# Ledger of designs, part 25: VH-VL binders against q6zmt9r679to764

Target 1, 86 residues: q6zmt9r679to764
Amino acid sequence: DNLLHWLAEELSEENAESLSSTLPLRRSTIQLIKLKNPDDLTEQIHEFLCFWKKSLPTFTDKLRLLARHLRKIGRSDLAEELKFKW
Key: E = the ipSAE of ESMFold2; O = the ipSAE of OpenDDE; V2 = 0.75 times the mean of E and O plus 0.25 times the DockQ between their complexes.

## First folded at step 19 (VH-VL; framework fv_vulinacimab)

Design m1 (at its last look DockQ between E and O 0.78; V2 from the best seeds 0.00; counts 0 for: pae E 6.0 > 2)
Fold by ESMFold2, look of step 19:
Structure m1 (fold): chain C 86 residues (1-86), chain A 118 residues (1-118), chain B 112 residues (1-112)
Amino acid sequence: as target 1 above (86 residues)
Amino acid sequence: QVQLVQSGGGLVQPGGSLRLSCAASGFTFDDYYMSWVRQAPGKGLEWVSYIRGSGDETHYADSVKGRFTISRDNSKNTVNLQMNSLRAEDTAVYYCAKDDYYYYFDYWGQGTLVTVSS
Amino acid sequence: DVVMTQSPLSLPVTLGQPASISCRSSQSLLHSYGYNYLDWYVQKPGQSPQLLIYWGSNRASGVPDRISGSGSGTDFTLRISRVEAEDVGVYYCMQALQTPFTFGQGTKLEIK
């Protein structure tokens, strides 16, 4: 959880839009999160990352999966940092 | 282009051993789970095993637990299935498959026949 | 283990007509906060299996729009709106919510 908040602080608005479009989240879920925290981008990102994490079975290697998504949006630097922090 | 090229099948007597290999290319290999799925002649598909990208966790179907060992070498982009104490019911075509971490097999190898008889 | 039951097991279809295949699971495949962990594969004659549908309704890359998946929980359907010759093969559903992952028995689609 603390790692997901750190990540949320490191992502730009453009990064967040790209990441949210590549994660398998329902559009209605994304809309609800934005309505809950309309002026707090970091909290929006943190919330959808937490929701994404909870939507996956326990046996999923969530670190590697998140790192793959980060590389896809051009943030390989964060993917590397995540590996050492997770 | 994602490719999974398999090798290592053949004819083995009951109680024998074989090692299957699957060479991967066209994707970042250690980012993905790899699975083995088998199909007995004229029958349906049966999932056999998977291994996490890092190799730190493996799972097996009950029918092969304790006899088969899945492993990977991320430096060579290979996943392997060591099959010991083979039985006639292990006769099948064995497929390696790429798991897209969301638990669907988006790419499959060409299949390798293992025959346990005689 | 989660038991997957397909119906029918044999499906002869006239070219250009629709086809439907049912898949029922012994447990709900809808994960809390998530998706239905139900996939569809086809194995065409002499070939390896190929992914058609994941998470109940999402088409894999290269799968034509005439092939679709629907359903939720325990009851799922694969539909081909207009069967073509290239659709011949055996269709399998698979659950991926719990290990061991388990397949249905298969449905052989043939042109009559």
Scores: ipSAE 0.051, ipTM 0.754, lowest interface PAE 6.0, mean pLDDT 87
Fold by OpenDDE, look of step 19:
Structure m1 (fold): chain C 86 residues (1-86), chain A 118 residues (1-118), chain B 112 residues (1-112)
Amino acid sequence: as target 1 above (86 residues)
Amino acid sequence: QVQLVQSGGGLVQPGGSLRLSCAASGFTFDDYYMSWVRQAPGKGLEWVSYIRGSGDETHYADSVKGRFTISRDNSKNTVNLQMNSLRAEDTAVYYCAKDDYYYYFDYWGQGTLVTVSS
Amino acid sequence: DVVMTQSPLSLPVTLGQPASISCRSSQSLLHSYGYNYLDWYVQKPGQSPQLLIYWGSNRASGVPDRISGSGSGTDFTLRISRVEAEDVGVYYCMQALQTPFTFGQGTKLEIK
């Protein structure tokens, strides 16, 4: 997912930690993702976002949901840009 | 804080029409689905309809499909339910609900009574 | 449509005693990624419904820890470890796996 990869590149480590606390994924899943890519934060975030996206109900507005989470962690700038890129 | 304030409803004859409205505040309105849920007197809860944040997707229970229309005005933070061709079995308290994209209703309006009777 | 079946429909309970409500679905509510799309609501006398539990076992904000949800697939349970007077009301389970969203019949909890 190119769009999620872009987003992953724009998020800081602090943002990633904040985002992971707001998204409904098990801690064990997050830990596994980190173990898989221990030295690549961007890939960790990308895989995390991809997993999250796949876990959502079929008819979910994934864009607006993601934007909501981005605003929640203080990245309204990315939320707005995401809408343009979607 | 999140608030959902409902208006509309009342008494109408069979075949008549009513419009319900729900004014939302305390959250980014267009980030959330909104739903209507109804409860006939002395009965349980029945989901009626929901509309996506952008307003471009709607779903209805079979019992109201073709008669009810859900809409929203994101510039006014309102969701509406236009009810046409009303039947006696539509008599109920109608609730608007904030429908999280994870599909639970975390906030509810105060409800409004719709009575369909000759 | 997914059929939701609650039991019991009437639940008289003595104050301080535990209470348990069962909810069964006609098909599994478990998503492929591990979420059970089963919620619990309570409607207290003269009030609007309010969320208690979402995704089978997560307490909504403000819900005391004496209230819990458990289960997976087709069988779910809401438990109240020590019933208080404020717990009086009608409890509903709801599936949100697919439209139409469907509720159980409701369980009326009363104090003996």
Scores: ipSAE 0.018, ipTM 0.757, lowest interface PAE 5.9, mean pLDDT 90
ESMFold2 (binder alone), look of step 19: mean pLDDT 93; pTM 0.954

Design m2 (at its last look DockQ between E and O 0.78; V2 from the best seeds 0.00; counts 0 for: pae E 5.0 > 2)
Fold by ESMFold2, look of step 19:
Parts: sequence; structure tokens; C-alpha cells
Structure m2 (fold): chain C 86 residues (1-86), chain A 118 residues (1-118), chain B 112 residues (1-112)
Amino acid sequence: as target 1 above (86 residues)
Amino acid sequence: QVQLVQSGGGLVQPGGSLRLSCAASGFTFDDYYMSWVRQAPGKGLEWVSYIRGSGDETHYADSVKGRFTISRDNSKNTVNLQMNSLRAEDTAVYYCAKDDEYYYFDYWGQGTLVTVSS
Amino acid sequence: DVVMTQSPLSLPVTLGQPASISCRSSQSLLHSYGYNYLDWYVQKPGQSPQLLIYWGSNRASGVPDRISGSGSGTDFTLRISRVEAEDVGVYYCMQALQTPFTFGQGTKLEIK
């Protein structure tokens, strides 16, 4: 949703590389996203966040899990803001 | 270092109740689902239940639904399993397990034996 | 419920030889975007279960390269390329795509 797009706007390229290493996304999916959107970092990030979200069963607490990944990459500030936005 | 330390096992008569506890340390407890998995003597593993990090959602195996209640106290870093209406078939070693929310149990407690016998 | 079926249930193996364990599910464990929700555990004698493989093929931390997972959908395999004495134990697959999560019956690996 719009929450994942907000997050994609707040993440740098370095954040995106770190996040892709901690999220269990297929390497082929990441490469395809980059190829599809080579000059649009926000869309790259948004798309792999959407793929990650859709890859999880509906019973997953996805927002809390995403916050954990954001803490891992050094963006605890965004992890806290995410809590206020769900 | 992740640790899961269990307590609360023992011998109980059929129809009785027992509460198992699992104390967690070494990770941000409320970020993770917790599960209970049991193993009857000489038998395989059976998943029993899980609880979300926030505690707002729980799920149970059909064999225990309506009799067992999983809960957590995030202020004490504990997950609990309230077991009511116990049957001989519930005799098992019960393990608590940390779920990485990608649905694999990366850390397990030491196991707690529950024996339901007259 | 998703039924998980392991074979063989008993696996005697000579040290240094390969071993394979099959796990089949009654439903596909492949989610929309190519993820398989299939994990492997080992329970060594007198111990709690330990994670070996998650998502069908990812090795858990500290698991040696000689242990691997493969397969997709409904058919999965755990392989040990060279069995060592420390590999003795009971191996379980588990599906985690749907609740209730369900395990296979277990495969007891022994040195013959």
C-alpha cells in the first residue's frame, strides 16, 4: 500500500542494498526489479517491498517484521515511524 | 546469546490442567512469533500452537484447539501454554521455539516433559 | 491440513556414503512469488531439534555444505553428501505455508 511507497521514498540506495540482503527475496527477483526500473530507485525499493510482503502468508505480522529488518540496516528511526503509520 | 528456558512440566491426571512457561532472552522478544511443538515418547514432532509478537493472533493444531491456550507476557519475556482437559494423548516433551516469522524455528528450548496418567 | 510424507522412515547408511531423504506434501508449498515454505530439522539423540534448512534450500547458520536441500512445490529432498557419525539422528521436514504447521513422520538415520 501507500505505507510501503512512503518507506521506499525514505530509503537511500545503500539502505536498499542492505535491506535486500536481510529480506528473504530471491536474487532473480531483485535483478528483474532493477532491470525493469533502472533509473527509479524509489520504484525499485517499492516493488521489492511489495514482492516481499506478498511472499508471506497472511498470518504474518508484516509490519513488525519489516520494522525488525529496518533496525538491522540501521534505520531504527523508520522502524519507529512505521509503527505510527499502520 | 539466544536462550529459551522452560518450566512447568510434570505429572497430571486426565482431565487436569497444567501451565508451561518459556523464558526468553538474547533477542527483542516482542519482534518474534513463539511456537510450541511437542513430541510424544518415541514419536515424531507435532506443532501445537503459535502466537504473534504482539500477542494479538494465535493459532492451534486441531488436536489441542479449545483445550490449550498460548499467551505471552512481553514485559516478562515469557510465552506460556495453558493446557486444560488433559488427555493421555497429550503426554509429550513440549518445546518452545523462536519463530523467525519466515516460518522456521531457529532456536528451541530444552523441552519440558508433561505426563498425563492416572 | 497439509500432509507431509517422508521416505524412508529408517535410513541405515555407511560412513562416508551419501544419504537422501524425501519429503512430499499433499499441497504445493510454493507461494505466489517462488518461495517454498519447507524446513528441515534434525533431532540428535537426547537433544532438542535443530534447524538445518529453511525455505527448501537455505542452510541455517553453522550447517556444513555437505548438507543441502532441494526441490519445489510438493517434492523436496534433503541430501548429506558424506555421512559422518555426528549426523545420526531423526530428520523431519515441516511445512509452514498454512496453519496448522505439519511435520513429516521423521527419518531415523543410523550408521550401519
Scores: ipSAE 0.162, ipTM 0.772, lowest interface PAE 5.0, mean pLDDT 87
Fold by OpenDDE, look of step 19:
Structure m2 (fold): chain C 86 residues (1-86), chain A 118 residues (1-118), chain B 112 residues (1-112)
Amino acid sequence: as target 1 above (86 residues)
Amino acid sequence: QVQLVQSGGGLVQPGGSLRLSCAASGFTFDDYYMSWVRQAPGKGLEWVSYIRGSGDETHYADSVKGRFTISRDNSKNTVNLQMNSLRAEDTAVYYCAKDDEYYYFDYWGQGTLVTVSS
Amino acid sequence: DVVMTQSPLSLPVTLGQPASISCRSSQSLLHSYGYNYLDWYVQKPGQSPQLLIYWGSNRASGVPDRISGSGSGTDFTLRISRVEAEDVGVYYCMQALQTPFTFGQGTKLEIK
């Protein structure tokens, strides 16, 4: 997912920690993702987002949900840019 | 704080029409699906319809398809339910509900009584 | 459509005693990534329904820890460890895996 990869590149480590705490992912899953890519924060975040997106119900408004999560962690700038790129 | 305030409803004859409205506040309205759920007198809950945040996707229970129309005005933070060709079995208290991330209703309106009777 | 079946439909309970409500779905509510799309609601007398539990086991904001949800797949349980007077009402399970969203029949909890 190119769009999610772009988003992953724009998020700081602090943002990543905040975002991971808001996503409905098990801690074990998050730990596994980190272990898989221990030195690549962008890929960790990208995999978090991809996993999260795939876990959503069929009729979920994925864009608006993601935008909400970004605003929640203080990245309203990315939320607006995401909507533009979507 | 999140608030859902409903209006509309009342008494109507079979075949008649009513429009329900729900005014939302306290959250980013267009980020969330909105649903209508109804409850016949002395009965359980029945999901009726939902509409996506952008308003471009709607779904209906089979019992109301072709008769009810859900819509929203994001500039006014309102969701509406247009009910046409009303039947006696449509008699119920109708609730608007806010859908959270994964389709659970975390906030509900106060309910509006719709009575269809000759 | 997914059929939701609750038991019992009537639940008289003595104050301070535990209560348990069962909810069964006609098909699995477990998503491939581990989420159960099963919610519990309570409608107290003269009030609108309110969310208690989402995703099978997560308490909504303000819900006391004496109320809990458990289960996976097709069998779910709502438990109240010590029933209080404020717990009186009708409890509903609901599946949100697919439309139409469907509710159980409701369980009426009363104090003996």
Scores: ipSAE 0.019, ipTM 0.768, lowest interface PAE 4.7, mean pLDDT 91
ESMFold2 (binder alone), look of step 19: mean pLDDT 93; pTM 0.954

Design m3 (at its last look DockQ between E and O 0.83; V2 from the best seeds 0.00; counts 0 for: pae E 2.5 > 2)
Fold by ESMFold2, look of step 19:
Structure m3 (fold): chain C 86 residues (1-86), chain A 118 residues (1-118), chain B 112 residues (1-112)
Amino acid sequence: as target 1 above (86 residues)
Amino acid sequence: QVQLVQSGGGLVQPGGSLRLSCAASGFTFDDYAMSWVRQAPGKGLEWVSYIRGSGDETHYADSVKGRFTISRDNSKNTVNLQMNSLRAEDTAVYYCAKDDYYYGMDVWGQGTLVTVSS
Amino acid sequence: DVVMTQSPLSLPVTLGQPASISCRSSQSLLHSYGYNYLDWYVQKPGQSPQLLIYWGSNRASGVPDRISGSGSGTDFTLRISRVEAEDVGVYYCMQALQTPFTFGQGTKLEIK
């Protein structure tokens, strides 16, 4: 949703690479997203976050899980902002 | 390091109530869901209840809906199971478990026995 | 509810020989854009259950290579390539795709 779009705008390419390495997404999915939007990093990140979200069962606390990943890649500032925007 | 320590079991008459508690340490408690799983004497495992890290969403097995309530206190790192209107078939060892969202129930408590008998 | 059916329910095995346990789900556990939400647990005598396999085939931390999971959709298998004495216990599959989460009946592995 709006929160994933905001996050996509806040992540650097380095952040996105780190995040994609820790999230349980297939390499083929990541490559397909890059091929579909080769010149738009923000859209690539947004789609990859949307795919990740869709890969999880409905009962999953997705925002808290995402905050956990953001802390692991060194973006605790975004993890806190994410919780604030909750 | 990571551990779940349970308390609150015992013997109770049918129709009675008990509250089970599970204290967590060694991890960021509110990042994880928690589940209760029970095992009747000589029987298999039965999932009972689940609560999200935020505490805003709960799920129950049909056998306990309306009688059991799962809750958590993230400031105290505890998850609780309030068991009301207890029946003989609720007799079991009850386990709390940490749920990773991805990787299943990767840490379990030691179990507490609940016996419902006249 | 998703029904999980294990076979066999009792599995006597000679030390050093392989063992296999089957688990079938009444509906597919393969989530869209994701993984098979099928876990395996073991409960060794006198212990709490412990996670062995998640997503059908991924070993949990500390689980030896001789224990593996395979399968997809509705049919899953847990395999122990060489049974050791410490493998004695009851093995459960569980679907984690939707609540209520449901376990198979359990398979008791014992040394004959």
Scores: ipSAE 0.466, ipTM 0.864, lowest interface PAE 2.5, mean pLDDT 90
Fold by OpenDDE, look of step 19:
Structure m3 (fold): chain C 86 residues (1-86), chain A 118 residues (1-118), chain B 112 residues (1-112)
Amino acid sequence: as target 1 above (86 residues)
Amino acid sequence: QVQLVQSGGGLVQPGGSLRLSCAASGFTFDDYAMSWVRQAPGKGLEWVSYIRGSGDETHYADSVKGRFTISRDNSKNTVNLQMNSLRAEDTAVYYCAKDDYYYGMDVWGQGTLVTVSS
Amino acid sequence: DVVMTQSPLSLPVTLGQPASISCRSSQSLLHSYGYNYLDWYVQKPGQSPQLLIYWGSNRASGVPDRISGSGSGTDFTLRISRVEAEDVGVYYCMQALQTPFTFGQGTKLEIK
């Protein structure tokens, strides 16, 4: 997912930690993703987001939901940019 | 505090129309989907309609497709249900509900009675 | 459509005793990536429905520890460890995996 990869590139390490805490993912899943990519923050975040997106029902407003997460972690700027790119 | 306040409803003859409204407060309205759920007298709950936060996608129960229309105005924090060609079997208390994409329908309106009778 | 089947439909319980309600779905509610999209609701007399459990086993805000949800796939259970007078009402399971959302028939919990 190119859009999610872009978003992953725009997030700091601090943002990544905050975001991962808001996403409804199992801690074990998050740990496995980190272990798989210990030195690649962008890829960690990308995999978080891809996994999250796939875990949602089809009727879910994934864009708005992701924007909601971004606003929660203080990245309203990315939320707006995401809407533009979507 | 988070709440949903409903208005509309009442008595109407078969074939008639009614409009239900639900006003939301206490949360970021467009971050959540909204649903309508109804309950016929002495019966269980039946999902009626769903609208995404953006309003760009709607879903309906087969029993109301083509007759009911769900809409929302995010600038006014309201969701509406336009009910046309009403039938006796549409008689029910109708509830609006805040539909979190994750965590279920965690806030409900007080309900409004719709009675379709000759 | 996914058919939800609850049992029992009537549940008389003595105060302080445990209660259990079963909910079965006609197809698996387990999403490919790990969440069961099964909710439990209760409608107490004269009130609007309220959420008890989401994702099969997570308590909604304000729900006491004595109420729990379990199960996966097609079989789910709501348990109340010690029934109190405030637990009287009709309990519904609902699948939220796909539209149309579908409820069980409801289980009426009463005090003996």
Scores: ipSAE 0.852, ipTM 0.952, lowest interface PAE 0.6, mean pLDDT 95
ESMFold2 (binder alone), look of step 19: mean pLDDT 93; pTM 0.953

Design m4 (at its last look DockQ between E and O 0.69; V2 from the best seeds 0.00; counts 0 for: pae E 2.9 > 2)
Fold by ESMFold2, look of step 19:
Structure m4 (fold): chain C 86 residues (1-86), chain A 118 residues (1-118), chain B 112 residues (1-112)
Amino acid sequence: as target 1 above (86 residues)
Amino acid sequence: QVQLVQSGGGLVQPGGSLRLSCAASGFTFDDYAMSWVRQAPGKGLEWVSYIRGSGDETYYADSVKGRFTISRDNSKNTVNLQMNSLRAEDTAVYYCAKDDYYYYFDYWGQGTLVTVSS
Amino acid sequence: DVVMTQSPLSLPVTLGQPASISCRSSQSLLHSWGYNYLDWYVQKPGQSPQLLIYWGSNRASGVPDRISGSGSGTDFTLRISRVEAEDVGVYYCMQALQTPFTFGQGTKLEIK
């Protein structure tokens, strides 16, 4: 929730494009989110992170999974901050 | 290169106990959940248990709940299944499986036979 | 528990011909956000199971294009467009929407 918005504020446009490519979301979903908020990058990122989180079953360790994605896109610094916060 | 190498199977009497182990390599172990899935001789697959990468939450099939305990040691890259109060119907090949959180059971161990009989 | 029902349970197929396996769930596997939590596995003779299809229609790495998955909600199909000798095995669908994870009974594919 609040953690995902913090993360959305910390990611660059390049980070967001890389992250969206590593998340198993449909291209159409990502495009619809961009169309909903065409000039608000932070809200676009926040929205697709929320969508991704809600798409996963409750038994999934979502914070560890998100940290894994952050390391893949070169933001290990954020992955470490995320682990500290959970 | 992901590998899951299992050990700990064997023959036990009803009411006995057995501990299965699965050693993982080729991936960052604590980033992934692990499951046990079993297959009775000549039968289909049955999911047994699941543990999160962190180890903080575990889940069980009703058929084993209260008798089996899944655990992991992230320092040794192992997942274990403690099997107590064993019954004849627990006789099966037990597989450990890696869970990518997206592609459930994307890699499987070689299987370990557990036989419960008098 | 979500009950998974496969049909047929035995599937003899002539080499080079198509094969289809049906899987039905007792409740919808479609998440409100549009994802189907349905996987397909094959267990070839003497081997551990291996993942073929996830989320109803996505091929796992290394799975040939002739193997495909389709369907949504409660009805799913695995299709092999041209059966090859290497396809012999038992095919399972599994729901991953909720615990306990549950498999179908298996469909044994054989060359006749």
Scores: ipSAE 0.405, ipTM 0.841, lowest interface PAE 2.9, mean pLDDT 89
Fold by OpenDDE, look of step 19:
Structure m4 (fold): chain C 86 residues (1-86), chain A 118 residues (1-118), chain B 112 residues (1-112)
Amino acid sequence: as target 1 above (86 residues)
Amino acid sequence: QVQLVQSGGGLVQPGGSLRLSCAASGFTFDDYAMSWVRQAPGKGLEWVSYIRGSGDETYYADSVKGRFTISRDNSKNTVNLQMNSLRAEDTAVYYCAKDDYYYYFDYWGQGTLVTVSS
Amino acid sequence: DVVMTQSPLSLPVTLGQPASISCRSSQSLLHSWGYNYLDWYVQKPGQSPQLLIYWGSNRASGVPDRISGSGSGTDFTLRISRVEAEDVGVYYCMQALQTPFTFGQGTKLEIK
């Protein structure tokens, strides 16, 4: 997912931690993702975003939901850019 | 603070039309889906319609499909329900509801009474 | 469509006593990511419905801890440990796993 990969590149480690805490993902899943890519923050973020996206019901507006989460963690700039890119 | 303020409704004859409106404030409107839920007099709750934040997808209960149309204007923070070919069984208090994309209604409008009677 | 069945439909309770409402779904509401798409609402006299519990067991903002939700799959329960006068109203479960979203019949809680 190119759009999610772009987003992953734009998020800081602090943002990633904040974002992961707002997403309904199990801590164990997040830990596994980190273990799989211990030295690649971008790939860690990309993977949990992809996992999160795939876990949602098909009729969910996934990108707008993601934009909401970005606003929640103080990255309104990325939320707007996301909406522009999709 | 989140607010949902409804308008429209009233008395109409069978076969008639009404338009309901819900004005939203206190949140980023297009980040959230919106729903309409109705309640016939003395009865339970019935989901009526759902619209995504972008307005690009809509869903309807079978009981209203082909007769009701949900729409939204994100520039005005409003969601509407156009009700055509109204029937007696459509008589109810209609509520607009903020629909978290994790699918719970965390805020509700005050309700609008729609009465279909000859 | 997913059929939601509540019991009891009428629930007279003495103040200070516990209350329990059952909700059953015709199919599992457990999503693959581990959450049950089951919500509880209450409609108090003369008011709009309000959210109590989402995802089966999470209390909405402002909901006291004496109110709780539990269950998974097809069987769910709403519990009130000590009923207060402000708890009077009609309680509804709702599934949101798939459209159409469907409600239970409602349970009317009254004080004896």
Scores: ipSAE 0.385, ipTM 0.878, lowest interface PAE 1.9, mean pLDDT 93
ESMFold2 (binder alone), look of step 19: mean pLDDT 93; pTM 0.952

Design m5 (at its last look DockQ between E and O 0.86; V2 from the best seeds 0.00; counts 0 for: pae E 3.2 > 2)
Fold by OpenDDE, look of step 19:
Structure m5 (fold): chain C 86 residues (1-86), chain A 118 residues (1-118), chain B 112 residues (1-112)
Amino acid sequence: as target 1 above (86 residues)
Amino acid sequence: QVQLVQSGGGLVQPGGSLRLSCAASGFTFDDYAMSWVRQAPGKGLEWVSYIRGSGDETHYADSVKGRFTISRDNSKNTVNLQMNSLRAEDTAVYYCAKDDYYYYFDYWGQGTLVTVSS
Amino acid sequence: DVVMTQSPLSLPVTLGQPASISCRSSQSLLYSYGYNYLDWYVQKPGQSPQLLIYWGSNRASGVPDRISGSGSGTDFTLRISRVEAEDVGVYYCMQALQTPFTFGQGTKLEIK
């Protein structure tokens, strides 16, 4: 997912921690993702987002839901950019 | 604070039409899906219609398909329900409901009564 | 469509006593990565419905600790450890796994 990968590149480590805490993923899943990519924050975030996206029903407005999460962690700038890129 | 204020409804004859409106405030409206849920007198809750935040996808209960149309105006923070070809069984209090993260309704409108009777 | 079945439909309870409501779905509401698309709502007399529990076990804001949700898959339970007068109303479970979203029949909680 190119869009999710772009987003992953734009998020700081602090943002990533904040975002991961808002995503409905198991802590164990998050830990496994980190273990798989211990030195690549971008790939960690990208994989978080991909797993999250796959966990959603098909009728979900995934873009707007993601934007909501970004606003929640104080990255309204990315939320708007995300909508623009979609 | 989140607020959902409904308007419209009333008494109409079978075959008639009504339009319900729900004005939202206190949140980023277009980030959230909206639904209509109705309750016939003395009965339980029945989901009626759903619309995504973008408005590009809608879903309807079989009981209202082809007769009801849900729409939204994100510039005005409103969701509407156009009800055509109304039937007696459509008589109910109609609620607009706000989606939260993953399709649970964390806020509800005050409800509006729709009565279909000859 | 997913059929939601509640029991009991009528629940008379003495103040201070516990209450339990069951909700069963015709198919599993467990989705990817371990959360269930099952919500509990209560409609108190003369009021709009309000959210109590989402994702099976998470209390909505303002919901007291004495109210809890549990279960997974097809069987869910709402529990009130000590019923208070303010708990009077009709309780509904709802699945949001797929459209149409479907509610249980409702359980009317009354004080004896």
Scores: ipSAE 0.504, ipTM 0.898, lowest interface PAE 1.4, mean pLDDT 93
Fold by ESMFold2, look of step 19:
Structure m5 (fold): chain C 86 residues (1-86), chain A 118 residues (1-118), chain B 112 residues (1-112)
Amino acid sequence: as target 1 above (86 residues)
Amino acid sequence: QVQLVQSGGGLVQPGGSLRLSCAASGFTFDDYAMSWVRQAPGKGLEWVSYIRGSGDETHYADSVKGRFTISRDNSKNTVNLQMNSLRAEDTAVYYCAKDDYYYYFDYWGQGTLVTVSS
Amino acid sequence: DVVMTQSPLSLPVTLGQPASISCRSSQSLLYSYGYNYLDWYVQKPGQSPQLLIYWGSNRASGVPDRISGSGSGTDFTLRISRVEAEDVGVYYCMQALQTPFTFGQGTKLEIK
């Protein structure tokens, strides 16, 4: 969870919109998260990352999958840092 | 363009060994899991084995557990299946497949035939 | 292990007509937060299998919209709204919720 919060702190609002469109999250889930924390972007991002993580079986290599999503949104720098923080 | 090119099949006697190889290109190999899936002649598909991108975790079908070993070399973009103590029922076409961690196999190799016969 | 049961196992169809294939699992494939871990594959004559549908209803890249998936939990359906000659092959469902991943028996779709 510390890693997901670090990521949430490093992502811009533009990054968050791109990432939420790439991740398999329901729009209603994204809307609820925004309503719960309307002025706290970091917490919104952290919450949808936690939802995404919990949507996957335990044996999934979630950090490698997350790095792939980060590359898709143009944040290959964070994808590389994610591997380093491994 | 994603490619999975397989090698290493053939004819072997029961109790023998074979090693299958699958060379990957066109994607960041260590970001994806890899699986082996087999198909006995005239039969359906059977999942055989799975390895995570780092190689740190592997899973096997009960029918091959203890006899087959999946491995990967991320520096060479290859996944391998070491098959020991082969039995007649292991006769099949073996496919390697790219496992997209959302648990679907979006790309498959061309298949290699393994025949186990006395 | 999760047992996957397909029906029918043989499906002759007239060109241009619809086709449906059923897949039933021995346990629910609906995981946390509403995902169904059920995929569909086709193996065309002389070819490797290829992905059609993932998560029960999501169409893979390059799959025409006349091919669709539906269902949830334990009961799933693959539907082809208008069968074309290129649709000939063996169709498999697969559960991807837990290892060992398991396939249905396959449904051979043929043109009458």
Scores: ipSAE 0.354, ipTM 0.831, lowest interface PAE 3.2, mean pLDDT 89
ESMFold2 (binder alone), look of step 19: mean pLDDT 93; pTM 0.952

